# Designs tried in a protein design chat: VH-VL binders against Glutamine--fructose-6-phosphate aminotransferase [isomerizing] (glmS). Part 26

Target 1, 141 residues: Glutamine--fructose-6-phosphate aminotransferase [isomerizing] (glmS), of Sulfurisphaera tokodaii (f9vpa4r286to426)
Amino acid sequence: VIEEIKNAERVIVIGAGTSYHAGLYFSIELNRLGINSLPVIASEYYNVRSKKGDLVFAISQSGETIDVLQGIRMMRNSGAKIISLTNVIESAIARESDYKIYMRAGPEIGVAATKTFTTQLASILFILSVLKKENLKKMEK
Short names: E, the ipSAE of ESMFold2; O, the ipSAE of ESMFold2 at other seeds; V2, 0.75 times the mean of E and O plus 0.25 times the DockQ between their complexes.

## First folded at step 12 (VH-VL; framework fv_disitamab)

Design v1 (from u1 with heavy chain A33T; at its last look DockQ between E and O 0.03; V2 from the best seeds 0.00; counts 0 for: pae E 11.1 > 2, placed apart)
Fold by ESMFold2, look of step 12:
Structure v1 (fold): chain C 141 residues (1-141), chain A 123 residues (1-123), chain B 105 residues (1-105)
Amino acid sequence: as target 1 above (141 residues)
Amino acid sequence: EVQLVQSGAEVKKPGATVKISCKVSGGTFSSYTIHWVQQAPGKGLEWMGRINPSGGSTYYNQKFKDKATITADKSTDTAYMELSSLRSEDTAVYFCARGTYSGWSAPDYFDYWGQGTLVTVSS
Amino acid sequence: DIQMTQSPSSVSASVGDRVTITCKASQGIDSYVAWYQQKPGKAPKLLIYAADSLQSGVPSRFSGSGSGTDFTLTISSLQPEDFATYYCQQYDSYTFGGGTKVEIK
């Protein structure tokens, strides 16, 4: 999944509600790392036209969020690859994704947050930490 | 003071079409999704679909996608649901309800409901 | 397809009783649960959103709890105006529970 993020022409991060806010943070940090990223509110998926080379990072704890499902279907049909971040195996979003990440307990977070938001952030922070380690290796060269 | 006012009760024959209105007063109409819920006589609640009035996008429960058509008129702050090819099993009370956000949507809970519209399908 | 299994289907109770109603989701839905009260001939009324957040104007004797798959609505001391049917709803993809009718004993 890290290799796909690194090589994408654009990472479209789609989510609803608190998942959108987690995705916004992810997108901001991806841009700081030099990875082109666009955060999208799931209900506004129709305002974004995807293409081959795009990678869609879909965030839905249940894996059943209707707006996210509609968004990934449209974007996949336009040639984008789909990564899902869910907590439900065999959910609709997971089943329709090319790559799947399932939420689980991660490193301690120093700031108290809702369980859902904390779990999403923990997963995102882990992905970012791996990307940051590889970015540091690039700078050392 | 948000209020949803639905059109009055309808009696229709099998095969007919009915269009139920849901006028929203108070608040900003285009900022919130509008949902439709069916309640058959003596039964529970069943979600039918929604519309985002800002862009006009709709999403339907698969059970109702060939039965219901949801539209909105931003100039009159009114949502509509049209039921086609009515059958006796379509006899129910139909509610409209306001979701939380249309532009920065989260999964919606329904904070305001219309009074309901009874549609009776009989010969 | 998220199913909401609501129990009991009815409860007969006296004024002052503590009433608990449960909903079990067929899969995890975080805290995206709402509870509604519906009196005969009336529209549903929102009581609880986000599993445990009390809607403005709802008496404090109503409370919600749970996360993941198991959710409860509690009425700490039943009042005469609380005799109604109660529905849970998951609102990630909009499925209602079957309802719980609270009746006077």
Scores: ipSAE 0.005, ipTM 0.609, lowest interface PAE 11.1, mean pLDDT 82
Fold by ESMFold2 at other seeds, look of step 12:
Structure v1 (fold): chain C 141 residues (1-141), chain A 123 residues (1-123), chain B 105 residues (1-105)
Amino acid sequence: as target 1 above (141 residues)
Amino acid sequence: EVQLVQSGAEVKKPGATVKISCKVSGGTFSSYTIHWVQQAPGKGLEWMGRINPSGGSTYYNQKFKDKATITADKSTDTAYMELSSLRSEDTAVYFCARGTYSGWSAPDYFDYWGQGTLVTVSS
Amino acid sequence: DIQMTQSPSSVSASVGDRVTITCKASQGIDSYVAWYQQKPGKAPKLLIYAADSLQSGVPSRFSGSGSGTDFTLTISSLQPEDFATYYCQQYDSYTFGGGTKVEIK
C-alpha cells in the first residue's frame, strides 16, 4: 500500500459522513508530506474526473456504503487503482478494490458509531506514521 | 448473477411503432444505467441512448433522438425502447446493455448485455 | 462527437498467431476505452475496460494497451474459439469502432 501512495500522481480520498472527515484529515496530512491529494464527499463523486495514475483511497467501515461503491466504480472505469479501508472481509467495496486494508480490533464494547470513527482514525494515523518514517521529515526549527 | 432478457423478435410494416423490453434480474435495477445499441444486418454496433432508472433521465445519440424513446419501470425492473415511424433502414438487432454505475455523464462501459431483439421492417 | 477508427477491417490468421487490432480516437479520451468480442448471432462480450484492464473471466491471452488516442487489442496466441468480430468503444460519449472480423483457417 505505502508504495502505491508514494507513487500516485494524485490520491483521491473518498468517504461518506464520518469517514469523509477521517479522509479529509488523511488528505490534508498527505499534502503536507508532498503527496498530491484530493478529499471527496462520496455523494459528490461525479464532480471528479479521474484517470490513470490516480489512486483512490476508499474509506467505509461496513464496506457497503452505496455512494463510495458508486464512486470507486466510476473512478476504476477511468483507470484509477482502488485501495479500500474497511472492517468487513468480502464486502462489496473490498471485493471491488485492487488493494484492501482491514481494520482489526478486539470485541465491540460501548457505543458502536463512535468506535467506528476512532478505528478509522487509528488506521489512518498508522499509515501516516509509516509514510512519515520513510520520508524522514524533521520538525521545523 | 446479472441477466438482461429482451422481448422477442418483431416484424413491422413501414410507419409502425415497436416497443422492445429489457428485463434486468440479479442486481439492483436503479443502481445502473441501461443503454441501447443498434446493429444493422452485417454491420457494426451503434450506441442509441441510455436511461438512469433511478430518476428516469435519458440521454440520446443525436442520430436517434427523434427515432427512439427510452423509458424504465422500476416496479418491474424493466427498461423499454420505443421506435417510431419505422423505415426499412431500421431493420436491425437491438441490444440493451447495463452500465457499471448510476451516473449522469460519467464514463461507463457495458458489462452485461441482453440477447438482442431483431426488428424487421418490410412491406 | 468522438470517432473511433478501427483497423484492420478483417484479419485472416492461424491458430497460435499473434493478432493485433488498433483503434484511433478523433480526440483524446484518456483511457476510456473498452473492447468487446461478438460471435455470430450472439451479444457482444466485454473483454477489456479502461484501455488495459482485463474483465473477470476473460483469458489472459487478451490484452489491451494505449491512452489518449491510440489503442490496441492483442490476442497473444489465437485459439479456435477466438473467431469473432471485435469492437473498440470509447465510453466518454459512447462511440464504437467499425469492427474487426478475425477469421481462423
Scores: ipSAE 0.154, ipTM 0.722, lowest interface PAE 5.9, mean pLDDT 85
ESMFold2 (binder alone), look of step 12: mean pLDDT 91; pTM 0.937

Design v2 (from u1 with heavy chain S105T; at its last fold request DockQ between E and O 0.99; V2 from the best seeds 0.00; counts 0 for: pae E 2.3 > 2)
Fold by ESMFold2, look of step 12:
Structure v2 (fold): chain C 141 residues (1-141), chain A 123 residues (1-123), chain B 105 residues (1-105)
Amino acid sequence: as target 1 above (141 residues)
Amino acid sequence: EVQLVQSGAEVKKPGATVKISCKVSGGTFSSYAIHWVQQAPGKGLEWMGRINPSGGSTYYNQKFKDKATITADKSTDTAYMELSSLRSEDTAVYFCARGTYSGWTAPDYFDYWGQGTLVTVSS
Amino acid sequence: DIQMTQSPSSVSASVGDRVTITCKASQGIDSYVAWYQQKPGKAPKLLIYAADSLQSGVPSRFSGSGSGTDFTLTISSLQPEDFATYYCQQYDSYTFGGGTKVEIK
């Protein structure tokens, strides 16, 4: 996953409701790390023209958010790759993604409480922490 | 497995109307656009239009906007295309095809096709 | 109003031959290209989407390439079941190439 984010020409982060706000935070932090990123409100996915080389980071706790599912389907039509962040194995969004991150996995991420936003943020913070460590290694080389 | 089954061949006289059905099985009908494609005898393929089955919104090739009317019935998982004021140049095989999503007009490609419906217009 | 110029219009080939079919778009369309196979009396069948992505269940002897305006479908070793007509399609606004008939030599 981390290499796919680092190698993407652009990371499109798509989510609805509270997942959009988690995605907006992720996108802002990716840009601060020098990774080109665009946050997208899922209901407005059609405003974004994806291209080969794009990576779509789809956030959906249930994995069934229809606007997110429709958005990744449209964006895959360019050859973009899809990473999903869900809490449901075998959900529609997870099944249709190239790479899958589940919020209940990852031993270095503290298990979030029962609240959806907190769980999404914990997963995002873990990803960011790994990317920040990789940036320090890159500068040392 | 997704399957699109079209209504049978039709023979019509000039000026008539025909309504072709396309029943979709093996998937969530409202999640995927239904497209229609014309193939005149011995000719290539030409896109006619599409429908989002969820809300019924349509998007047409301008060439066919006054000829074709595309509708969908979610209760029967069936899309329809009605061709009006038939003329001899409307003689063709008409295909329905399923897109990959339904929420916008493009971009989309067609991963499942109906068997085609021959419409013959002659007097 | 994007034109797809497909060439050649036909090719005669033998089993085992490599066959190359090209499509040129009248303007840039990124990788929004699909390739279809159609046998007489049958519906088209999707082979390739996004210019170079192989559809599930399609034999690996089929491959696609290209981006922007120039696109290619290649059959690496022609089989008896591959004699058919092939169409490219741009899906920014849904136009098809004129078709390429692959015939037994």
Scores: ipSAE 0.548, ipTM 0.838, lowest interface PAE 2.3, mean pLDDT 89
Fold by ESMFold2 at other seeds, look of step 12:
Structure v2 (fold): chain C 141 residues (1-141), chain A 123 residues (1-123), chain B 105 residues (1-105)
Amino acid sequence: as target 1 above (141 residues)
Amino acid sequence: EVQLVQSGAEVKKPGATVKISCKVSGGTFSSYAIHWVQQAPGKGLEWMGRINPSGGSTYYNQKFKDKATITADKSTDTAYMELSSLRSEDTAVYFCARGTYSGWTAPDYFDYWGQGTLVTVSS
Amino acid sequence: DIQMTQSPSSVSASVGDRVTITCKASQGIDSYVAWYQQKPGKAPKLLIYAADSLQSGVPSRFSGSGSGTDFTLTISSLQPEDFATYYCQQYDSYTFGGGTKVEIK
């Protein structure tokens, strides 16, 4: 997954509601790392023209959010690759993605960690931490 | 398996109307646009229009806007195309085809096709 | 609106030959191109989408390439079942090329 994000010409991050806000944070941090990124409100997916070389990062805890599913279907029509961040194995969004990340709650997470936003943010922060370590190695080179 | 089954061949007189059906099975009907394509005898393919079955919204090739009316019935998982004021140049095979999503007009390609319906217009 | 100029109109080839079919768009369409195979009396069958992505279940001897305005479909080793007419389609606004009839010699 990390290699696909680093090599993408643009990372389109799509989500609805609280998943959109988690995705917005992810997109901002990706841009700070020099990775082109565009956050997309799932209900407005048709306003975005995807291109080959794009990577679509789809956030949906259930994996069944209709606007996200329609959006990744449309965007795949350019040849873009799809990464899903879901909490449900074999959900529609997970099944239709090229790469799948499943959320986890962590061993000491209370009831707040079972909420969709907290789990999404934890997964995003982990991805960002790995990307930041890779960026430090590149600067040394 | 996704299948699109069209109504049978029709022979019509000039000025008549024909309604072609396209029944979709093996998938979620309302999640995918239904497109219509004309193929005149010995000729290539020409896109006519599409429908989003969920809300019934349509998007037409301007050439066919006043000729074709596309509708859908979610209760029977069937799309329809009605051709009005038929003329000899409307003689063709008409295909329905399923897109990959339904929420916007383009971009889309067609991964499942009906078998085609021959409409012959002659006096 | 967007014209797709497909060539050649026909080709006669032997089993095992490499066949290349081209389409040119009248304006840039990124990679929004599909290729279809149609046998006589049958509906078209999708081969390629997004210019170079092979549809599931399509043999690997079929490949697509191109972006922008110039696109190709290649059959690396022609088989008897590949006798058909091939169409490109741009799906920014849905126009087809004129078709290429591949005849087994």
Scores: ipSAE 0.598, ipTM 0.852, lowest interface PAE 1.9, mean pLDDT 89
ESMFold2 (binder alone), look of step 12: mean pLDDT 91; pTM 0.937
ESMFold2, fold request of step 13: ipSAE 0.518, 0.537, 0.487; ipTM 0.837, 0.843, 0.818
ESMFold2 (binder alone), fold request of step 13: mean pLDDT 91, 91, 91; pTM 0.938, 0.936, 0.937
ESMFold2 at other seeds, fold request of step 13: ipSAE 0.535, 0.537, 0.532; ipTM 0.839, 0.839, 0.843
ESMFold2, look of step 13: ipSAE 0.539; ipTM 0.844
ESMFold2 (binder alone), look of step 13: mean pLDDT 91; pTM 0.939
ESMFold2 at other seeds, look of step 13: ipSAE 0.585; ipTM 0.848

Design v3 (from u1 with heavy chain G103S; at its last look DockQ between E and O 0.88; V2 from the best seeds 0.00; counts 0 for: pae O 4.5 > 2)
Fold by ESMFold2, look of step 12:
Structure v3 (fold): chain C 141 residues (1-141), chain A 123 residues (1-123), chain B 105 residues (1-105)
Amino acid sequence: as target 1 above (141 residues)
Amino acid sequence: EVQLVQSGAEVKKPGATVKISCKVSGGTFSSYAIHWVQQAPGKGLEWMGRINPSGGSTYYNQKFKDKATITADKSTDTAYMELSSLRSEDTAVYFCARGTYSSWSAPDYFDYWGQGTLVTVSS
Amino acid sequence: DIQMTQSPSSVSASVGDRVTITCKASQGIDSYVAWYQQKPGKAPKLLIYAADSLQSGVPSRFSGSGSGTDFTLTISSLQPEDFATYYCQQYDSYTFGGGTKVEIK
């Protein structure tokens, strides 16, 4: 995952609601690290023209957010690669992604938006931590 | 396993109308645009138009705008194309094909195709 | 309107040959190109999308390349089942190339 983010010409971060806000933070921090990034509200995916070399980072705790799913489908049409961040193994978004990251929060479904945001943010902070250390490419999980 | 099954061959007289069906099985019908493609005998492929079954929006190749009417019925997971005022030049195989998402915006390619429907227009 | 000029219109080849087919777009279309195979009496089958991405279940002897206006489909070692007609498609506005018939020599 980390190597794909480092090598992308642009990281498009797509999410809905709370996931969009987590993605916005991720995109801002990526830009501060010198990685070109564009945050996208999932319901407005059709306003983005993806290109080969883009990496799409899709955030959906359920892995079933329809606007995110439609967005990654459209963006693959240019040859963009898809990384998903979900909490559901074999969800639609995970199954249609090239790379998958699962949020490991345990067996409970996040009930409050703040718990969902915290879990997503923790995953994002970990990824950013690894990127800041400039670690070598590591195996996908 | 996604399948698109089209209605059978039709023989029509000039001036008639034909309605070709395309039933989609496997997958979610409303999640994917349905496209129609003409192939005249011994000729190549020509895109005719598409429908987004979710909202019913259509987009046509201008060549076929006054010839073809594309509709969809979500209750039966079936798309239709009606060809009006048939002429001998309309004799062709007509394919339906599934896009990869339901957005009304291009771009899209076609990952599953129907078997084709031969429409013959003969006096 | 974007024209796709496909060449050659036909090629005679033997099993084992390398076959290349080209499409030229009348304007830049990034990598929005698909390639289809059509056998007589059958529907087209998707081989390549996004100019160079291989569709699931398609043999690795098929490959695509190109960006912008110039695109190529290559069959590295032609097999008996590969004798067919091949079409490129730009899918920004859905124009097909004229087709290339690959025939047995």
Scores: ipSAE 0.327, ipTM 0.777, lowest interface PAE 3.9, mean pLDDT 86
Fold by ESMFold2 at other seeds, look of step 12:
Structure v3 (fold): chain C 141 residues (1-141), chain A 123 residues (1-123), chain B 105 residues (1-105)
Amino acid sequence: as target 1 above (141 residues)
Amino acid sequence: EVQLVQSGAEVKKPGATVKISCKVSGGTFSSYAIHWVQQAPGKGLEWMGRINPSGGSTYYNQKFKDKATITADKSTDTAYMELSSLRSEDTAVYFCARGTYSSWSAPDYFDYWGQGTLVTVSS
Amino acid sequence: DIQMTQSPSSVSASVGDRVTITCKASQGIDSYVAWYQQKPGKAPKLLIYAADSLQSGVPSRFSGSGSGTDFTLTISSLQPEDFATYYCQQYDSYTFGGGTKVEIK
């Protein structure tokens, strides 16, 4: 996953509701690391024209968010690669992604969206920590 | 497994109307645009138009906008194309094809096709 | 309107030959190009999407390349079942190329 993010010409982060807000944070931190990133509200996916070299980071706890699914389908049409962050193996979004990250929280059983946001943020923070560590190593003489 | 099954061949007189059906099985009908493509005998492929089955919105190739009417019935997972005021140059095989998402805008390619319906218009 | 100029219109080839078919778009279309194979009396079959992505179940002897305006379909070693007509399609606004008939030499 880390190599795909580093090699992408642009990381498009798509999510709905609380997942969008987690994705917004991720996108901001990616830009601070020098990685070109664009956060996208899932219901407005059609406003984004993807191209080869784009990496789509799709955030959906259930893996069944309709607008996210439609967005990754459209963006794949240009040859963009899809990374999914979900908590459900073999969900629609996971099955249609090229790379899959599964959250390490318990399964979603209808509890509040706050638990979902916390586990999404934890996964994002871990990815960012690895990217930051690799960036520091590149600064050595 | 996604499958598109079209209605059978039709022979019509000039001035008549024909309505071709395209029944979609497998997958979620409302999640995918349905496109129509004309192929005249010995000729290439020409896109005619598409419908988003979810809301029923359509978009036509200008060449066919006064010839073709595309509709969909979500209760039967079936798309239709009606050709009006048939003329001999409308003799062709007509295909339905499924897109990969239901957006109101391009881009999209066609991953599943119907078997085609031959419409013959005698003079 | 975006036109797709496909060439050649036909090619005569032998089994085992490398066959190359080109399409040129009248304006930039990124990688929104598909390639289809059509045998007589049959529906087109998707081979390639996004200019160079191979559709599931399509033999690896088929490949696509190009971006922007110039696109190529290549059959690395022509097989008997590959004699057919091939179409490019830009799917920004759904224009097909004129087709290329691949015939037995």
Scores: ipSAE 0.253, ipTM 0.758, lowest interface PAE 4.5, mean pLDDT 86
ESMFold2 (binder alone), look of step 12: mean pLDDT 91; pTM 0.940

Design v4 (from u1 with light chain Y94W; at its last look DockQ between E and O 0.81; V2 from the best seeds 0.00; counts 0 for: pae O 5.0 > 2)
Fold by ESMFold2 at other seeds, look of step 12:
Structure v4 (fold): chain C 141 residues (1-141), chain A 123 residues (1-123), chain B 105 residues (1-105)
Amino acid sequence: as target 1 above (141 residues)
Amino acid sequence: EVQLVQSGAEVKKPGATVKISCKVSGGTFSSYAIHWVQQAPGKGLEWMGRINPSGGSTYYNQKFKDKATITADKSTDTAYMELSSLRSEDTAVYFCARGTYSGWSAPDYFDYWGQGTLVTVSS
Amino acid sequence: DIQMTQSPSSVSASVGDRVTITCKASQGIDSYVAWYQQKPGKAPKLLIYAADSLQSGVPSRFSGSGSGTDFTLTISSLQPEDFATYYCQQYDSWTFGGGTKVEIK
């Protein structure tokens, strides 16, 4: 996964609702690391023309968010590769992605959106920490 | 397993109308565009049009816009194509095919096909 | 209107042969190309999408290449079940090539 992010010409991050906000954070941090990234609101996926060389990072806890699913399908049809961040093995989004990352979220009672966002953010922070370590190694050469 | 099952073969007289059905099973019907393709005897494939089952919007090949009417029924997961004012040159196999999503103008190829419906127009 | 010119129109080949089929688009279409296989009396079957991406369940002896206007389908080692007609399709506005019949030599 980390190698695909480093090699992508552009990382398109797509999500809806709270997943969009997690994706926005990810995209901002990727740009700070010198990785070209574009955050996309899932319902506006049709405004983006993807190409081969693009990597699509799709965030959906359920793996069934319809606008995310339609967006990754359109972008896959254009030759982009898909990484999914979901909490459901064998969900539509996970099954239709090239690479799959699964979140570890507990039952959502009362503060459902908060638990989902925290789990998404934890997964994103881990990915960013690995990318940041690679940059530090470059500076030590 | 996604399956598209079409209605059976039809023999019609010139000037008649035929309505071909395409029943979709094994997937979410409204998430995928349904396309229609003509194959005349001994000939290649020709795209006729498509429908977005979610809102019912259609887009037609100009050649067929006055011949074909494409509709969908979300309650039965079935798409239809009606051919009007049939002529002998309308004799062909007609396929329905599933796209990969239901967008308006975005690129789409066909991953599942119906078995085809032979329509024969003879006097 | 985007024309897809497919060649050759037919190929006579033996089992084990390497077969190449080309399609040329009348204008640039990025990688919006699919390839289909059709056997007599049957519906087409998707082989390749996005010019070079292999559809799930399709044998690895099938491969696609190309971008822009020039596209190629290759069968690396022809098998008995591969004798069929093959079509390219551009799917920006949906036109098919004229087809290539692969037949027994």
Scores: ipSAE 0.203, ipTM 0.729, lowest interface PAE 5.0, mean pLDDT 86
Fold by ESMFold2, look of step 12:
Formats: sequence, C-alpha cells, structure tokens
Structure v4 (fold): chain C 141 residues (1-141), chain A 123 residues (1-123), chain B 105 residues (1-105)
Amino acid sequence: as target 1 above (141 residues)
Amino acid sequence: EVQLVQSGAEVKKPGATVKISCKVSGGTFSSYAIHWVQQAPGKGLEWMGRINPSGGSTYYNQKFKDKATITADKSTDTAYMELSSLRSEDTAVYFCARGTYSGWSAPDYFDYWGQGTLVTVSS
Amino acid sequence: DIQMTQSPSSVSASVGDRVTITCKASQGIDSYVAWYQQKPGKAPKLLIYAADSLQSGVPSRFSGSGSGTDFTLTISSLQPEDFATYYCQQYDSWTFGGGTKVEIK
C-alpha cells in the first residue's frame, strides 16, 4: 500500500460523513508531505474526473456506503487503482478494491459514531507515520 | 451472478410500437445504469441511450431521441425500451447492457449484456 | 460526436498468429476505451476497459494499449475460440468502432 501512495500522481480520498472528515485530515497531511491529494465528499464523486496514475483511497466503515461504492466504480473506469479502508471483510467496497485495509475495531454500538472515527483516524495515523519514516512518533497524539 | 434477460423476438408492421424488456437479476438493480445498443443486420453496434434506474433520468443518442423511450421499473428490476413509429430500417437486434455505476455522467462501459431481442419490421 | 475509426475491417488468420487491431478516436479521450468480442448470434463480451485493463476471466493473450487517440487490441497467439468480430468503444459519450472480423484461414 505505502508504495502505491508514494508513486501515485494524485491520491483521491473519498468518504461520506465522518469518513469524509477522516479523509480530509488524511488528504491535508498527504499534501503536507508533498503527495498530491484531493479530498472528495462521496455524494459529489461525479465532480472528479479520474485518470490513470490516480490512486483512490476509499474510507467506509461498513464497506457498503452507496456513494463511495458508486464513486470508486466511476473512478476505476479510468484505470485508477482503488485502496479501501473498511471494517467489514468481503464488503462490496472491499471486494471491488485493488488493495484492502481492514480496521481492527469492535462493532459500532449505539447512536454515536465516535468509535468508528477513532479507528479510522488510528489507521490513517499509522499510514502517515510510515510515510513520514519517523519511527519515534507515537501513534496517538 | 448478474444476468440480463430480454423479452423475445418481435415481428411488427410499419407504424407499430414495440416495447422490449430487460430484466436484471443479481446485484442491486438501482446501482447500475442500463444502456441500449442497436445492431442492424450485418452491421456494427450503435449506442442508443441509457437510464439511471434510481431516479429514472435518461440520456439519449440524438439519432434515437424521437424513436426510443427508455424506462425502468424498480419493483421488478426491469428496464424497458419502447420503439415508436417503426420503419423497415428499425429492423435490428437490440441489446440491453449494464453499466458499472448509476451516475448520470460518463464514463461508463458495459460489463454485462442481455442476449438481444430481434425486432423485425415487415409488411 | 467522437468518431472511432477501427481498422482493419477484417483479417484472415491462422491459429497461433498474432493479431493486431487498431482504433483511432477523432479527438482525445484519455483512456476511456473498451474492447468487446462478439461471436455470431451472441451478445458482445467485454475484454478490455480503460484502454489496457484486462477484464476478469479474459485470457491473458488479449492485451490493450494506447492513450489519447490511438488504441490497439492485440491477440498474442490466436486460438480457435477467438474467431469473432471485435469492436472498440469510447465510453466518454459512447461510440463504437466499425468492427474487425477475425476469420479462420
């Protein structure tokens, strides 16, 4: 995964709701590292014209978010590669991705989505730490 | 397993109307655009139009916009194409094909096809 | 309208031959090209999308290349089941090439 991010001409980060906010953070940090990145609200996926060389990073806890799934399908049509970050093995988004990252968090219980956001952030922070190549940084801030 | 099953062959007189069905099984019907393609006898393929089954929005090849009407019925997972004012040059095999997503914008290619429906217009 | 000019219109070939089919777009279309195989009396079957991406389940002897306006489908070693008509399609606004019939010699 890390080599794909480094080599991408652009990293498109797509998510809905809280996943979009996690993706926005990821995209901002990628740009700070010199990796060209574009955050996309999943419901507005049609505003992005993808091409070969793009890497699509799709964030969906359930792996079944309809707008994310539609977005990655459209972007795959241009030859873009898809990385998914999900919490459900064999979900639609995971099955339709070229590369799969699974979150290791317990099930979301109740009305609050804060646990889901925390596990998404943890996964993103780990990826960022590897990209920064600074092993002394803590995974939590 | 995704399958597109079209209605059977039709023989019609000039001036008549025909309605071809395309029933989709497998996958989520409303998640994928349905496209229609004409193939005249001994000829190549020509795109006619598409429908987004979720909202029912359509987009037509200008050549066919006054000939074809594309609809979808989400309760039966079936798309339809009606051809009006049939003429002899409308004799062709008509295919339905499934796109890869349901957006109202391109790009979209066709990963699954119906078996085709022969419409013959004769006196 | 984006025109797709496909050549040759037919090719006569033997099993094991290398077959090359070209398709030229009237304007730049990035990599929005698909290739389909159609056997007589059958629906087209998707082979290639995004100019060079092989559809799942399609044999590796099929390959695609090109970007912009010039696109190529190659069959590296023709098999008996490959005798069919092949179509390119640009899918930015959906036009097909005229087709290439691959015939047994």
Scores: ipSAE 0.313, ipTM 0.769, lowest interface PAE 4.3, mean pLDDT 87
ESMFold2 (binder alone), look of step 12: mean pLDDT 91; pTM 0.944

